VHH binders against q96fz2. Designs and how they scored, part 2

Target 1, 269 residues: q96fz2; the task's number for its first letter is 2
Amino acid sequence: CGRTSCHLPRDVLTRACAYQDRRGQQRLPEWRDPDKYCPSYNKSPQSNSPVLLSRLHFEKDADSSERIIAPMRWGLVPSWFKESDPSKLQFNTTNCRSDTVMEKRSFKVPLGKGRRCVVLADGFYEWQRCQGTNQRQPYFIYFPQIKTEKSGSIGAADSPENWEKVWDNWRLLTMAGIFDCWEPPEGGDVLYSYTIITVDSCKGLSDIHHRMPAILDGEEAVSKWLDFGEVSTQEALKLIHPTENITFHAVSSVVNNSRNNTPECLAPV
Short names: E, the ipSAE of ESMFold2; O, the ipSAE of OpenDDE; V2, 0.75 times the mean of E and O plus 0.25 times the DockQ between their complexes.

## First folded at step 5 (VHH; framework vhh_ozoralizumab_d1)

Design t5 (at its last look DockQ between E and O 0.07; V2 from the best seeds 0.00; counts 0 for: pae E 11.0 > 2, placed apart)
Fold by ESMFold2, look of step 5:
Structure t5 (fold): chain B 269 residues (1-269), chain A 122 residues (1-122)
Amino acid sequence: as target 1 above (269 residues)
Amino acid sequence: EVQLVESGGGLVQPGGSLRLSCAASGFTFSDYWMYWVRQAPGKGLEWVSEISGSGDSTYYPDSVKGRFTISRDNAKNTLYLQMNSLRPEDTAVYYCAKDYWDTGDYYDFDYRGQGTLVTVSS
């Protein structure tokens, strides 16, 4: 959608991304450009957020099951874009609708190059429009979290002061994305940028909004989406569907202003 | 102030046609992707069609593909939806919507009109 939270310190985020490679070895993703990671409770389009992608994008003959984590710009800038200023792109590239992805050049071209990524977040925000009014209720939407002994007292995750303790083992939301690499016409650094694939919302979210990000639920889905060396575009697109394995809670309007970067943005109300 | 005003709805028999219009003001119309969305009674918003700023790229979900055609006239700041072979399940309030792409906080349909009712009934 158009707003996420990705606030964990880099070392905590990296540990949350532990995975098994094709040989069954436990690994952490290797960072590219770690200094560009800007944690925030309130990420908006044009900001950088971490994504996972296959090492094969960077190294000839690499094991395509190995993962790189890198910050990328939210709002895909196509490799064929000719203007010098990405803000001049007239196509909406914050999201990519799954039902038309193979018909839009901005997404079809990088997808054909295997430029699939997994967009990481604590969760995302969505605003519910009430019937007959301009008032909107924001919600924070995320994977259900498994309770552990470290979660504290019964119902502790429901209160603001106990919410901080659940982040030690937070299951990051893993959204299907497409990225591209744009070389500015005047030269300079290559811009890595991504879009989030969207689908029709599941029944549980339909009262909040009619669209949701395509969520990759579980390591098999994540691995298949990332592994462009072994999984074709057509097979990867079968992973793109709504999920009911999602939960949410109402949050205050503090999140409405994207300048607000505080825990209150995602705190239950 | 962004303003979107839909018109052209009404009662039509199954198999019939309607043409919806949306008059836009308060922004540079040709810079933005435009959308048609609909809301059937008791249901959420459903995406119906999408068109690029230039008008050269158009997209549809399977539920309307081949029956609906989106178009725009950038000289008149007007968005259109030609709806053919209408079915009872197309009964809804239809809205045009503007998307956020160059200064966005989020993807949102907040810039939508009051809607126009389409009723498909025998």
Scores: ipSAE 0.000, ipTM 0.222, lowest interface PAE 11.0, mean pLDDT 84
Fold by OpenDDE, look of step 5:
Structure t5 (fold): chain B 269 residues (1-269), chain A 122 residues (1-122)
Amino acid sequence: as target 1 above (269 residues)
Amino acid sequence: EVQLVESGGGLVQPGGSLRLSCAASGFTFSDYWMYWVRQAPGKGLEWVSEISGSGDSTYYPDSVKGRFTISRDNAKNTLYLQMNSLRPEDTAVYYCAKDYWDTGDYYDFDYRGQGTLVTVSS
């Protein structure tokens, strides 16, 4: 996964992240560094995206079922990294393969510390290889949305009003991530960064791409992944597998350029 | 640990040929698509070729199609790139990569080596 969409306004995004704590109380996640949230239809690595994480990471003795929402840098910078420039990392940290997560220090160490997060997105983009051509067809991939009688498919939003309604009730894609905290050697603010765990693609997506983000489907999966206080690494990793509960549609080549940040990026062609 | 080690780079004249090798270790080589990518001075990473795990499927961009040939020896855990009819514009550091994909603006991969420099100059 090298491209996502996360364009919802902050308030809409927050509401979309409503959850129940272990007591069954309805809650909204609290924001950390909300000013770093930059909505975009076209998010690339090194950009900031909102993730969910347990409150326990910030507050001692906090209820680990409580959630915080925070923009973090896409591309994990390990805490042990001693260079002043994260771009000097010699390995790709945009994604973490599920099958080798425990083999890589950069991911194993933070995972062992319980630094699990849920990366939020409208969906992600993937490019299909076209047989016989050098051209790749981009697809927007996301959770199936509940079709309200009035709200046709994302493509059927014939009116601006209908479009707004679609997004107001949009089910966010929830991807399993690992985050780390890096302190620059020269001082400054602590950098929070994340990697997206990837798995082999499901059958439905296999024709598009052979890999996919590890999607946490449902509140239970999300809760277990986040709750590092009560759920062990071993148990959490059981949640990491392909899911067939996705849908997708072809989009225009507009998304190919990361500078393009318009609704056209995820619009069906 | 996954390791990719490129070799075979060097200086060659225009029209010349070069064969690159990549030694892979730390994973089941035959199970993965493998890639060659390159980075020219001052330019971004460019996809050069890809090959399926079995070797049955190969793909090339137009820039190298007909001139470059990707192959693999799964018994030796080695990836190859035969480069013919080399041009000055082919000058770049060439990398072997595992699980590479191009988004048109950004690249991603699981692993890549340190690269081998290919210089095409008269």
Scores: ipSAE 0.020, ipTM 0.459, lowest interface PAE 6.1, mean pLDDT 89
ESMFold2 (binder alone), look of step 5: mean pLDDT 83; pTM 0.837

## First folded at step 6 (VHH; framework vhh_ozoralizumab_d1)

Design t6 (at its last look DockQ between E and O 0.22; V2 from the best seeds 0.00; counts 0 for: pae E 10.9 > 2, placed apart)
Fold by OpenDDE, look of step 6:
Structure t6 (fold): chain B 269 residues (1-269), chain A 122 residues (1-122)
Amino acid sequence: as target 1 above (269 residues)
Amino acid sequence: EVQLVESGGGLVQPGGSLRLSCAASGFTFSDYWMYWVRQAPGKGLEWVSEISGSGSDTYYPDSVKGRFTISRDNAKNTLYLQMNSLRPEDTAVYYCATDYWDTGDYSDFDYRGQGTLVTVSS
């Protein structure tokens, strides 16, 4: 996974992240650094995207079932990194393979500290290689959406008003991630960054691409992944597997350029 | 153009040793992490080792840890894999690779050599 969409306004995004804590109380996640949130139809590595994480990471004795939402840098910068510029990291940390997560220091260490997060997106993009050509067809991949009286399909959005209705009830893609905290050697703000865990693709996506993000499907999976206080690393890793509960459609080549940030990126062709 | 050319593969008995080499060209070799991956017959691509640009950081899966050693000579633009205590399960085509374009997928390297076959058999 090298490209995602996360374009919802902050308020809509927050509402879409409504949850119940362990007591059954309905809650919205509290924002940390909301000013760093930059909505985009075309999110690439090194950009900031919102993730969910347990409040326990920030507050001692907090209820670990409570969630924080925070923009973090895509591409994990390990805490031990000694260079002053995170861009000098030569190790690709955009993704973490599930089969080797415990074998790579950059991912094992933060995971062992309970630094699990849920990466939020409208969906992710993947490119299908065309046999015999150098051409690639991009696809937008996302959770199946429930059709409500108010909700149209992405393809049915023929007006700005209809478009808003479609996204108002959008089920966000929830991907398993690992984050880390990096303190610049020369001082400054702590950098929070994340990697997306990947798995072999499900059968439905196998013709598009052989790998996919580890998707946490449902509130229970999301809650268990986030709750590092109650759920061990070993138990959490059991949640990491392919899912067939995914849909996709072909999109235009507009998304190929990471600088393009328009609804056309995820529109069906 | 980025080029990676593997060499050093061959037939070896269990418990034997091989040293693979990868000649790199077309990019600033020392600026990139390099990888060894392998593909056994009927299996998917498996990560074998990685090394930082400077060579100071190395990583291995448990399957090869203690037996394989990755190294590099930046002056020669060459990556190495010393394989000791080889086992039949190490039989595979071994590839040198770099995640040059930030694909975010270690199984889909934009730049990967043609590979060199290593066969471990009695």
Scores: ipSAE 0.017, ipTM 0.382, lowest interface PAE 6.3, mean pLDDT 88
Fold by ESMFold2, look of step 6:
Structure t6 (fold): chain B 269 residues (1-269), chain A 122 residues (1-122)
Amino acid sequence: as target 1 above (269 residues)
Amino acid sequence: EVQLVESGGGLVQPGGSLRLSCAASGFTFSDYWMYWVRQAPGKGLEWVSEISGSGSDTYYPDSVKGRFTISRDNAKNTLYLQMNSLRPEDTAVYYCATDYWDTGDYSDFDYRGQGTLVTVSS
């Protein structure tokens, strides 16, 4: 997974993240660093994207079932990294393979500290490689959405009068992530950064790509992944598996250039 | 300019062995993880091995563990895959790949070479 869409305005995104805490109270996640949120139809590594994490990471004695939403850098920078510039990291941390996560120090250490997060997106993009050609067909991949007169189609959301019919009730894709906190050696603000855990693709996606993000399907899975106060690493890792509850459609090559930030990036072709 | 050139493929019988090579140029080879991936006819891309920049850490999926061995020679900028006990299901075009191209413009496991065909049949 190397490209996502997360384009909703902050208030719409926040409402889409409504949840119940351990006591059954309906809540919205509390933002940290909201000014770092940059909505786009075309997010790439090194950009900031919103993630959910437990309030307990920020506040001593907080209820670990309460959620914070914060933009973090895509591409985990390990806490032990000693150079002053994260771009000098000599290995790729955009994704973390689930089958080797406990063998790689960059991921094992923060996971052992309970640094689990849920990466939010409208959906993700993947390019299908075609045998015998260098051309690739991009697809937009997302949770199935309930079709109603109100929800419309993604293509209809390109018009202002139909936007609310599609996006105000959009089910956000919720991907399992690991984050870490890096203190620059020369001082300055702590850098929060994340990786997306990947698994073998489900049967429905196998013709597009052999890997997929680990998707947390439903509130129980999201709650257990986030709640490092009550759910151990070993139990949380049982949540990491492929899902067939996914849909997709082909999109135009506009998305290929990561600088293109328009609704056309995810529009069906 | 970054280039990866695979070689060493061919026809082998089941139970046979084959060694693939990948010549790398245009980047600091020892700085990056290297991978072997394969694509069977009509199928998607499958990961078959990875190796750290120093060569000290290697990983395999269960489908090839114990049969395939990845290695690298950083002095020669060359990646290798030793394939033993080959099976018909190992038939595929094999590509080498690197983390170098994962700059956000491409998806996971980006490769630019032509690959090398391995055919395992009687």
Scores: ipSAE 0.000, ipTM 0.251, lowest interface PAE 10.9, mean pLDDT 84
ESMFold2 (binder alone), look of step 6: mean pLDDT 80; pTM 0.814

## First folded at step 7 (VHH; framework vhh_ozoralizumab_d1)

Design t7 (at its last look DockQ between E and O 0.09; V2 from the best seeds 0.00; counts 0 for: pae E 13.6 > 2, placed apart)
Fold by ESMFold2, look of step 7:
Structure t7 (fold): chain B 269 residues (1-269), chain A 122 residues (1-122)
Amino acid sequence: as target 1 above (269 residues)
Amino acid sequence: EVQLVESGGGLVQPGGSLRLSCAASGFTFSDYWMYWVRQAPGKGLEWVSEISSSGSYTYYPDSVKGRFTISRDNAKNTLYLQMNSLRPEDTAVYYCATDSYDTGDYWDFDYRGQGTLVTVSS
């Protein structure tokens, strides 16, 4: 997974992240650094995207079931990194394979500290290799959406008003991630950065690509992945598996150029 | 055109050694992370090593740690895997692969060659 869409305005995104804490109270996640949120239909590595993480990472004795939402850099920068410039990192940390996560220091160390996050997106893109050619067909991949009387489909939206209705109750894709915190040697703000855990693709996606992000399907899975105060690393890793609860459609090659940030990136063709 | 060509496989008895090579062309080899993966008959793909673009950092699963060594020669565009103390469970087709940071297509951790067969049997 190397490209996502996360385009919702901050207030719409925040409402889509409504949850219940362990006491059953309905809550919205509290933002950290909201001004760093940069919505786009076409997010790539090194950009900031919103993630969920436990409040316990920030506040001593906080209820570990309470959630913070924060933009983090895609491409984990390990806390032990010694150079001044994160672009000098010689490891590709965009994704983390689930089958070797406990063997790679850049992922094993933060995971052992409970640094688990949920990466939010409208959905992700994947490119299918076409037989006998170098050409690739991009697809937009996302959770199945409940159609309501007030909402339309992506393909039927022909006006800004109809487009807004599609997204009013959009179920955000929730991907399992690991994050780390890096203090630049020169001083300055701590850099929060994440990687997306990947697994073998499900049967439904196998004709498109052999890998997929580890998707956390439902509030129980999301809560357990986030709650490092109550859920051990060993138990959390049981949540990491492929899912068949996914849908997709072909999109135009507009998305290929990461500078293109328009609804056409995810529109069906 | 990206090409990855594996060589050096063969039949070896348990406890033996083999050195695999992977010749790379069609891209700037020194900018990319490289991988060895294997597939035993009837099994899924398993990572066996990963090396950074400069060669400064290497990673191994416990199943091969201490027995396998990944290395690269950026001047020759070649990736290597030294396999020592081979066991019957190491029998597999071994593939070299690359991963691209460039925006989600153009070789995304797919192996490119036919692979090279390593058989460990007595």
Scores: ipSAE 0.000, ipTM 0.158, lowest interface PAE 13.6, mean pLDDT 84
Fold by OpenDDE, look of step 7:
Structure t7 (fold): chain B 269 residues (1-269), chain A 122 residues (1-122)
Amino acid sequence: as target 1 above (269 residues)
Amino acid sequence: EVQLVESGGGLVQPGGSLRLSCAASGFTFSDYWMYWVRQAPGKGLEWVSEISSSGSYTYYPDSVKGRFTISRDNAKNTLYLQMNSLRPEDTAVYYCATDSYDTGDYWDFDYRGQGTLVTVSS
């Protein structure tokens, strides 16, 4: 996964992340660094995206089932990194392969510390290679959305009003991530950054791309992944597998340029 | 540990040929799509070729299409790149890579080797 969409306004995004804690109480995640949230239809690595993580990461003795939402840098910067500039990282940390997560220090160490997060997105983009051509067809991939009688498919949003309705009730894609905290050698603010865990693609997506993000489907999966206080690494890793509960549609080449940040990026063609 | 070791690079004249090899270890080679990428001096990574797990599908950019051929031997855990009709612009460090994705504007790879230098010069 190298491109996502996360364009919802902060308030809408927050509401979409409503959850029940272990006591069954309905809650909204509290924001950390809300000003760093930058909505975009076209999110690339090194940009900030919102993730969910356990409150226990920030507060001692906190209920680990409580969730915080925080913008983090896409591309994990390991805590042990000694350079002053994260961009000087020589290895790819945009994604973490599920099968080798425990073999790579950059991922194993933070994972062992319980630094699990859920990366939020409208969906992600992937490019299908066309046989015989150098052209790739981009697809927007996302959770199936509940067809409400009033809310047509993304494709049926013929009016601005309908468009808003669709996104007000949008089920966000929830991807399994690992985050780390990096302290710059020269001092300054701690950098929070994440990697997206990837798996082999499901059958439905296999013709588009051979890999996909590890999608946590449902509140239970999300809760278990986040709750590092109660759920061990071993148990959490059982949640990492391909899912068929995904849909997609072809989009225009507008998304090919990471500078393009418009609704056309994810609009069906 | 995943290891990719490229070999076969060297100095060649324009119009010449080289065959690169990549020895893979530390993972089930036959399950992975494999890639050749290259980096010329002062330039970014460029995708050179892709091959499916079984080898049934191969892809090339226009820059190398018709000149380069990617292949694999899964029994030997080896990836190959036959390069014919080499040009000065093909001068680069060539890397074997796994699990790449195209974001439309750049390529990302989970694993790549140390690379082998190919120099095309008269």
Scores: ipSAE 0.008, ipTM 0.341, lowest interface PAE 8.5, mean pLDDT 88
ESMFold2 (binder alone), look of step 7: mean pLDDT 80; pTM 0.807

## First folded at step 8 (VHH; framework vhh_ozoralizumab_d1)

Design t8 (at its last look DockQ between E and O 0.01; V2 from the best seeds 0.00; counts 0 for: pae O 11.8 > 2, placed apart)
Fold by ESMFold2, look of step 8:
Formats: structure tokens, C-alpha cells, sequence
Structure t8 (fold): chain B 269 residues (1-269), chain A 122 residues (1-122)
């Protein structure tokens, strides 16, 4: 997974993240650093995207089932990294393979500290390689969406009002991530950064790409992944598997250029 | 902990052949699809070949299809690239890699080696 869409205005995004705490109380996640949220149809590594994490990471004795939402840098920078420039990291941390997560120090260490997060997106993009060419067909991949009573599908953008109404009820993609906190050696603010865990693709996606992000399908999976106070690393890793509850459509090559931030990036072709 | 060590690069005339090797350690080699990628001077990374973990499936872009052959020996943890009918445009540093993502702008790969330089010149 190397490209996502996360374009919803902050208030719409926040409402889409409504949840129940362990007491059954309906809540919205509390924002940290909301000014760093940069919505775009076309997010790439090194950019900030919102993630969910347990409130217990920030407040001693907090209810670990309560959620914080915060923008973090895509591309995990390990807390032990000693150079001043994250680009000097000798391996890519955009993704973390589930089958080797406990073998790589960059991911094992923060995971052992309970630094689990849920990476939020409208959906992600993947490029299908055409055998025998360098030609690639991008797809937008997302949770199946329930058709609303008066609105059309994602591709029926006839008016701005109907477009906004479709997105107001959008089910966000919830991907399992690991984060770390890095203190730059020359000083400055702590850098929060994340990686997206990957698994073998489900059969529905296998013709597009052999890997997919680990998707947390439903509130029980999301709650268990986030709650490092009650759910051990070993138990949490059982949540990491492919899902068939996914849909997609082909999109134009407009999305290929990461500078293109328009609805055309995810529009069906 | 993961190591990928490429070798076999060198100077060759157009039309010549080279065989690249990649010695892998620190992971279960047969579990991973493996890739060759290259970077020409001043250019981004270009995918060159892919082979499945079992070795049963291989893939190539048009730029090298019919000239390059990827193979692997899972008993020796070694990946190979046989390059035939070499052209000046094949001049690049060649890397082996464990995984990739197409990011639209370029392919992104998980790899650890310094690569091996192939120069095709007369």
C-alpha cells in the first residue's frame, strides 16, 4: 500500500469515527494536532494522515478504550534512529509485512510498547501490472458502501450537494498500523510516524496485487487492535489477516502523479 | 538482520551477456516473491523482473522480455538474473529486492544491498 485517499473535511472524518468505549458510551475521538490534518484525494508516503490510537498513550491512567485521532507521518521512523535525516533510513518503512513483523527491530520494538494504531483513509490505490508491458492500471479499493435512499453511487457525481451527501455516510477504510515516536538528535518536536501492516491479498484482489493492507473489519477488531492496555501483542496479531469484504473500481491515470489532488483521482472510469 | 548481496556486474559490450546473483540471508527466502530492479544514472528505480516464492511464475516488462531470465535456487537462498543481448540502455545499478509497491510515480522496494553495476559500452 503506497497511496491513499483521505479527503473528508475534519468534522465529517471525526463523525465517521464515532465509537463506543468499554462502558458502552458513544464517543467521538479527541483530536491531537488537528491543524496538521491535510485532506487530499492523493496521499503518498512522507505525508501526514490521521490515525486512531489509545488515549492511554498520552495520559497516565486513561481508559485504554478511549481513542485519540492524530495526524502522523507515513513511513515509520524508529525511536532508536540516530541520524538527523529520516531519508537516511536504510530500509523502507511505508509498509510492514505481517509475516516478519516480529523479526524486524523497526517494527518489533514499537509493537512491544503497544504502539498500535488504526490508519484511516477513504480507500487506497493499487496499480495492476499488465504482463509484458510497463503499462499499469490503477484501482481505487475501499469497503463496500451502503447505497443511501436518495443518493447514487460513488461514480454518480451529478451535483456538489449529492457528492457531499454520499461522502457524509462513507465507511472509512481502517487499516492496522504500528507507530513510533522519534526525537530528532538536533532537537525539535517529537515525530510521530506510522507503517501500514500488509498481508497476502484476498482472492478478490489477487489479480491486482499480491499484497494488501491488513484491514480491521468492524468495531470489535478496531477496538482490540487499539487497546494495548487490555489486548496483548500476541492476541492483537491474531486480528491481522486478509479480508474478502472489499470492493474496487478502475480509475484514470490522473492519480499516478501524486501532485494531482482532485476528485478525478478516485472517480470510476 | 536481512541481507541481500548482489554480484556479477561489470563492463560488457553491446550484445553481450552477464549473469547476476543475489545471496539472501536473514529471512525464509522461499516465502517471498523476489525482484530485480535497476537504477540508471539520474533516473528512478525501474522494475526489471519478478519471480514467485516457489519459482513457478516469472514476469518481465517489455523493455527486457525475451532477453532477461529471472530464476531462483531456494536450496541455496540465491536469486539470479541472466541478461542476454545487452544494450547501452541496460546500463544501471541492479538491485535484488524482497517486495514492492507501485506508487504511481515509481516502484518502491524493500531491499538491503548496495547493488551491482552493469555497464554496457564499447
Amino acid sequence: as target 1 above (269 residues)
Amino acid sequence: EVQLVESGGGLVQPGGSLRLSCAASGFTFSDYDMYWVRQAPGKGLEWVSEISGSGDSTYYPDSVKGRFTISRDNAKNTLYLQMNSLRPEDTAVYYCAKDYWDTGDYYDFDYRGQGTLVTVSS
Scores: ipSAE 0.039, ipTM 0.447, lowest interface PAE 6.2, mean pLDDT 86
Fold by OpenDDE, look of step 8:
Structure t8 (fold): chain B 269 residues (1-269), chain A 122 residues (1-122)
Amino acid sequence: as target 1 above (269 residues)
Amino acid sequence: EVQLVESGGGLVQPGGSLRLSCAASGFTFSDYDMYWVRQAPGKGLEWVSEISGSGDSTYYPDSVKGRFTISRDNAKNTLYLQMNSLRPEDTAVYYCAKDYWDTGDYYDFDYRGQGTLVTVSS
């Protein structure tokens, strides 16, 4: 996964992340660094995207079932990195393969520290390689959305008004991530950064791409992944597998340029 | 000045146990993750164990998992390594370390002590 969409306004995004804590109380995640949230239809590595993480990461003795939402840098910067510029990382940390997560120290260590997060997105993009041509067809991949009688499938939203309604009730894609905290050698703010765990693609996506993000489907999966206080690494890793609960549609080549940030990026063609 | 002083090493028979200690000074001990690393003769540095600043999280490689236990007393600025079921392959100089560098090929550390020798031999 090298491209996502996360364009919802902050308030809408927050509401979409409503959850129940361990006590069954309905809550909204509290924001950390909300000003760093930059909505975009076209998110690439090194950009900031919102992730969910346990409050326990920030507050001692906090209820680990409580959630914080925070923009983090896409591309995990290990805490041990001593260069002043994260871009000088020589290895790709955009994704973490599930099968080697425990073999790579850069991922294993933060994972062992319970630094699990849920990466939020409208969906993600993948490019299908066409046999015999150098042309790649991009697809937007996301959770199936509930068809409200009035708001047709994303594909049927003929009017801008209907489209807005669709986004107000959009089910966000929840991807399993690992984050780390990096302190710049020269001082400054701590950098929070994340990697997306990837798995083999489900059968439905296999024709598009052979790999997919590890999607956490449902509140239970999300809660268990985040709750590092109660859920061990071993148990959490059981949640990492392909899911068939995904849909997709072809989009225009507009998304190919990471500088393009318009609704056209995810619009069906 | 950061100082780390290891102790507790010695000669032990296979299957035996040792407890290592590391006295830390010159920094806020509880604010830092701490590590045990070892260097066997003719080999590079190997990560052995990690403990979070608070002591709530511990990590082990598969090579020592289930046999070694890392702990800390933040009030005493002391790091511990309980080693059980020792094997000849555990023979090494053991170091207490703060802050590590992973090059992918070897481990390096910003700070480590002089080490304590552990010899496992019949």
Scores: ipSAE 0.005, ipTM 0.249, lowest interface PAE 11.8, mean pLDDT 89
ESMFold2 (binder alone), look of step 8: mean pLDDT 81; pTM 0.815

